VH-VL binders against Laminin subunit alpha (LanA). Designs and how they scored, part 27

Target 1, 191 residues: Laminin subunit alpha (LanA), of Drosophila melanogaster (Fruit fly) (q00174r1585to1775)
Amino acid sequence: SLLKHVSITTPEFHEESIKFDMWPVPADEILLNETTLKADFTLREVNDERPAYFGVLDYLLNQNNHISAYGGDLAYTLHFTSGFDGKYIVAPDVILFSEHNALVHTSYEQPSRNEPFTNRVNIVESNFQTISGKPVSRADFMMVLRDLKVIFIRANYWEQTLVTHLSDVYLTLADEDADGTGEYQFLAVER
Short names: E, the ipSAE of ESMFold2; O, the ipSAE of OpenDDE; V2, 0.75 times the mean of E and O plus 0.25 times the DockQ between their complexes.

## First folded at step 26 (VH-VL; framework fv_burosumab)

Design c6 (from d1 with heavy chain T30D K62R; at its last look DockQ between E and O 0.49; V2 from the best seeds 0.00; counts 0 for: pae O 2.8 > 2)
Fold by ESMFold2, look of step 26:
Structure c6 (fold): chain C 191 residues (1-191), chain A 124 residues (1-124), chain B 106 residues (1-106)
Amino acid sequence: as target 1 above (191 residues)
Amino acid sequence: QVQLVQSGAEVKKPGASVKVSCKASGYTFDDYYMHWVRQAPGQGLEWMGIINPYGGSKSRARKFQGRVTMTRDTSTSTVYMELSSLRSEDTAVYYCARDRTPDYFSYSYYFDYWGQGTMVTVSS
Amino acid sequence: AIQLTQSPSSLSASVGDRVTITCRASQGISSALVWYQQKPGKAPKLLIYDASSLESGVPSRFSGSGSGTDFTLTISSLQPEDFATYYCQQYKHYPTFGPGTKVDIK
């Protein structure tokens, strides 16, 4: 019933800019229901093994300022299938993008094909790096949260990925920043 | 100023392939998605697909998904459409058409500028 | 896919006439509808987008209205250069076109 801001794209980082190869698919081909997104890689050119990402925007706040999410968690569940002969693709798992600024996160645990994988990423500067792999200060991290345009969540992990589902995406507040219940679900409706 | 100039007419046999080019000028090529639309003689318009000329991501109408290939060459500001396994019902004028929206996060799926069209005739 | 129909399939009119063409969608498309004009041997030309917004350089005698499933293109006073075929197209999903309405000299 509520509007969702969803996309599938391949960000490409250049010396002075970030360019996006956004998939020209309608939102209702991505948003299967209120809690589940789909990326269908069988429509992609066979040799295109670039990392692709689900893009989600905060529709609950209708604002770019997400400072209150500092210290909270980004949570999501992935499930994907791929061919058996494909190699692992090395890429960041989560990207925080504020137009000309991007911070990246790579989780230690990585999903396996055809197995549901639930991840939680604590939204603090120590879990993120600049695109060149440098640490980021808390002040700089808070600036990204203040001007956050989109959160990218990685959609493919192996060559020859066929279909990826992303479900139960939410972003919470930290207990220290919480008003008692400590949670703010505003990226996607779980149910 | 904005111009889309297509390659010339083609006559093909059933089972062959045809590749139509569309050279863009008068705007920033990488900022606009490009579509292909065809029109059989005396009939209406039929959308075939869309390509992002920057990174090559594309969607194709279900009817053509196994037979149409869209590519681009950013150095020449040119998009290509290749239709394989031609049949007599593929006889049509083929148009390239520029998506109206230049936004890096958006496309409109309707078209402000069209190429002049390329007649492809498939005859036995 | 979202199917579009147009009515009438053809009409004859005189210069100065008011012409009304309708387009009907098989499901709701909000205001995601455009109108094109196509003259013989030429590519289509965009007239109206978002159901009622006039494209730059298009004469003000053209207007569009409607939302949901029913849409109308109106030419308030037909001119000699307006004899053409008119197509609607939806962009709520992958594009589909109406079958066209031919406007001829009466």
Scores: ipSAE 0.472, ipTM 0.777, lowest interface PAE 2.2, mean pLDDT 85
Fold by OpenDDE, look of step 26:
Structure c6 (fold): chain C 191 residues (1-191), chain A 124 residues (1-124), chain B 106 residues (1-106)
Amino acid sequence: as target 1 above (191 residues)
Amino acid sequence: QVQLVQSGAEVKKPGASVKVSCKASGYTFDDYYMHWVRQAPGQGLEWMGIINPYGGSKSRARKFQGRVTMTRDTSTSTVYMELSSLRSEDTAVYYCARDRTPDYFSYSYYFDYWGQGTMVTVSS
Amino acid sequence: AIQLTQSPSSLSASVGDRVTITCRASQGISSALVWYQQKPGKAPKLLIYDASSLESGVPSRFSGSGSGTDFTLTISSLQPEDFATYYCQQYKHYPTFGPGTKVDIK
């Protein structure tokens, strides 16, 4: 099961759906240690310039109550190396994947090559869109959280990426800065 | 019943290429990863690589990187393995083997069903 | 790559004998080990998975044990159809096989 394993995948975006091309990499190669995931692009075909993502839901939560993530923050540190050539790859930074839907987030700040990049994404509907770029209602967002299968975090931003490390990944339930984003009454009703 | 039927024996010269096919039946083809494993005469088993159910992502043993190409045709439920730059050491029986896990999002890296094998002989 | 060794490389036994084959991994692989049986001219057949789980259709005289680095395949009472070569294989990382143990008739 995808929920039981960390994974690397390359998504193919369609009109309102995503097809994932799973990398057949052993979990022990992806999980470098207790806090760090690794993607080795040198093992792939040289002409593959598609985006790749870490699947990290089970790694982060190890819980079945995904709704509790609402209003919290997804935080992580990304560090990647690349060749001297290549172009920027256009893709979302984070994908929430449920059985019935997928929501995508694009961060304003983007990582640079050979420098650690720390990102924080508040888990609220205003930070996400449908694949087609439409806004998401709170109700629909909560349904995605309820039926959440995987959280995907982008692993490459440039062509000719060599190695990516994803570390210090956290999903918090509440933050001091998130006091106005969620309604616990709403969360209770959705559970 | 699950069946994996491979193409017939091949005789090749050094430097040539060989392409072996594996036709699957008796199960949902698109739910399982497929592997290639070879066995030199009188020797043990050696894993070559894995290909996903749709023929997209694949991994190869480092020993074969640059020489092995795996492809998949979902319309015919057939997987192919092409080995180039053949050398005498490539003389072996080549097996396709189904991954144990019936899940596109998961794989076990061990094998519950095997093809009958394809003998490839490389000689001058 | 994870290396596997087997002991013995070959053995001779009689029908009814208890046969024990060992497999050792170069590093810890938890329970990510399978056993195969292979007869001449045939593909391997899966016997045991997760170190100790019997594959469906495999006789109960076959059993597997072990975890970490040391594993054992046991045939409690050898039958005529059990003369074959047995391979261990780890799947914690990319698959690697043991060198095999040939079980011959005494």
Scores: ipSAE 0.159, ipTM 0.738, lowest interface PAE 2.8, mean pLDDT 88
ESMFold2 (binder alone), look of step 26: mean pLDDT 91; pTM 0.940

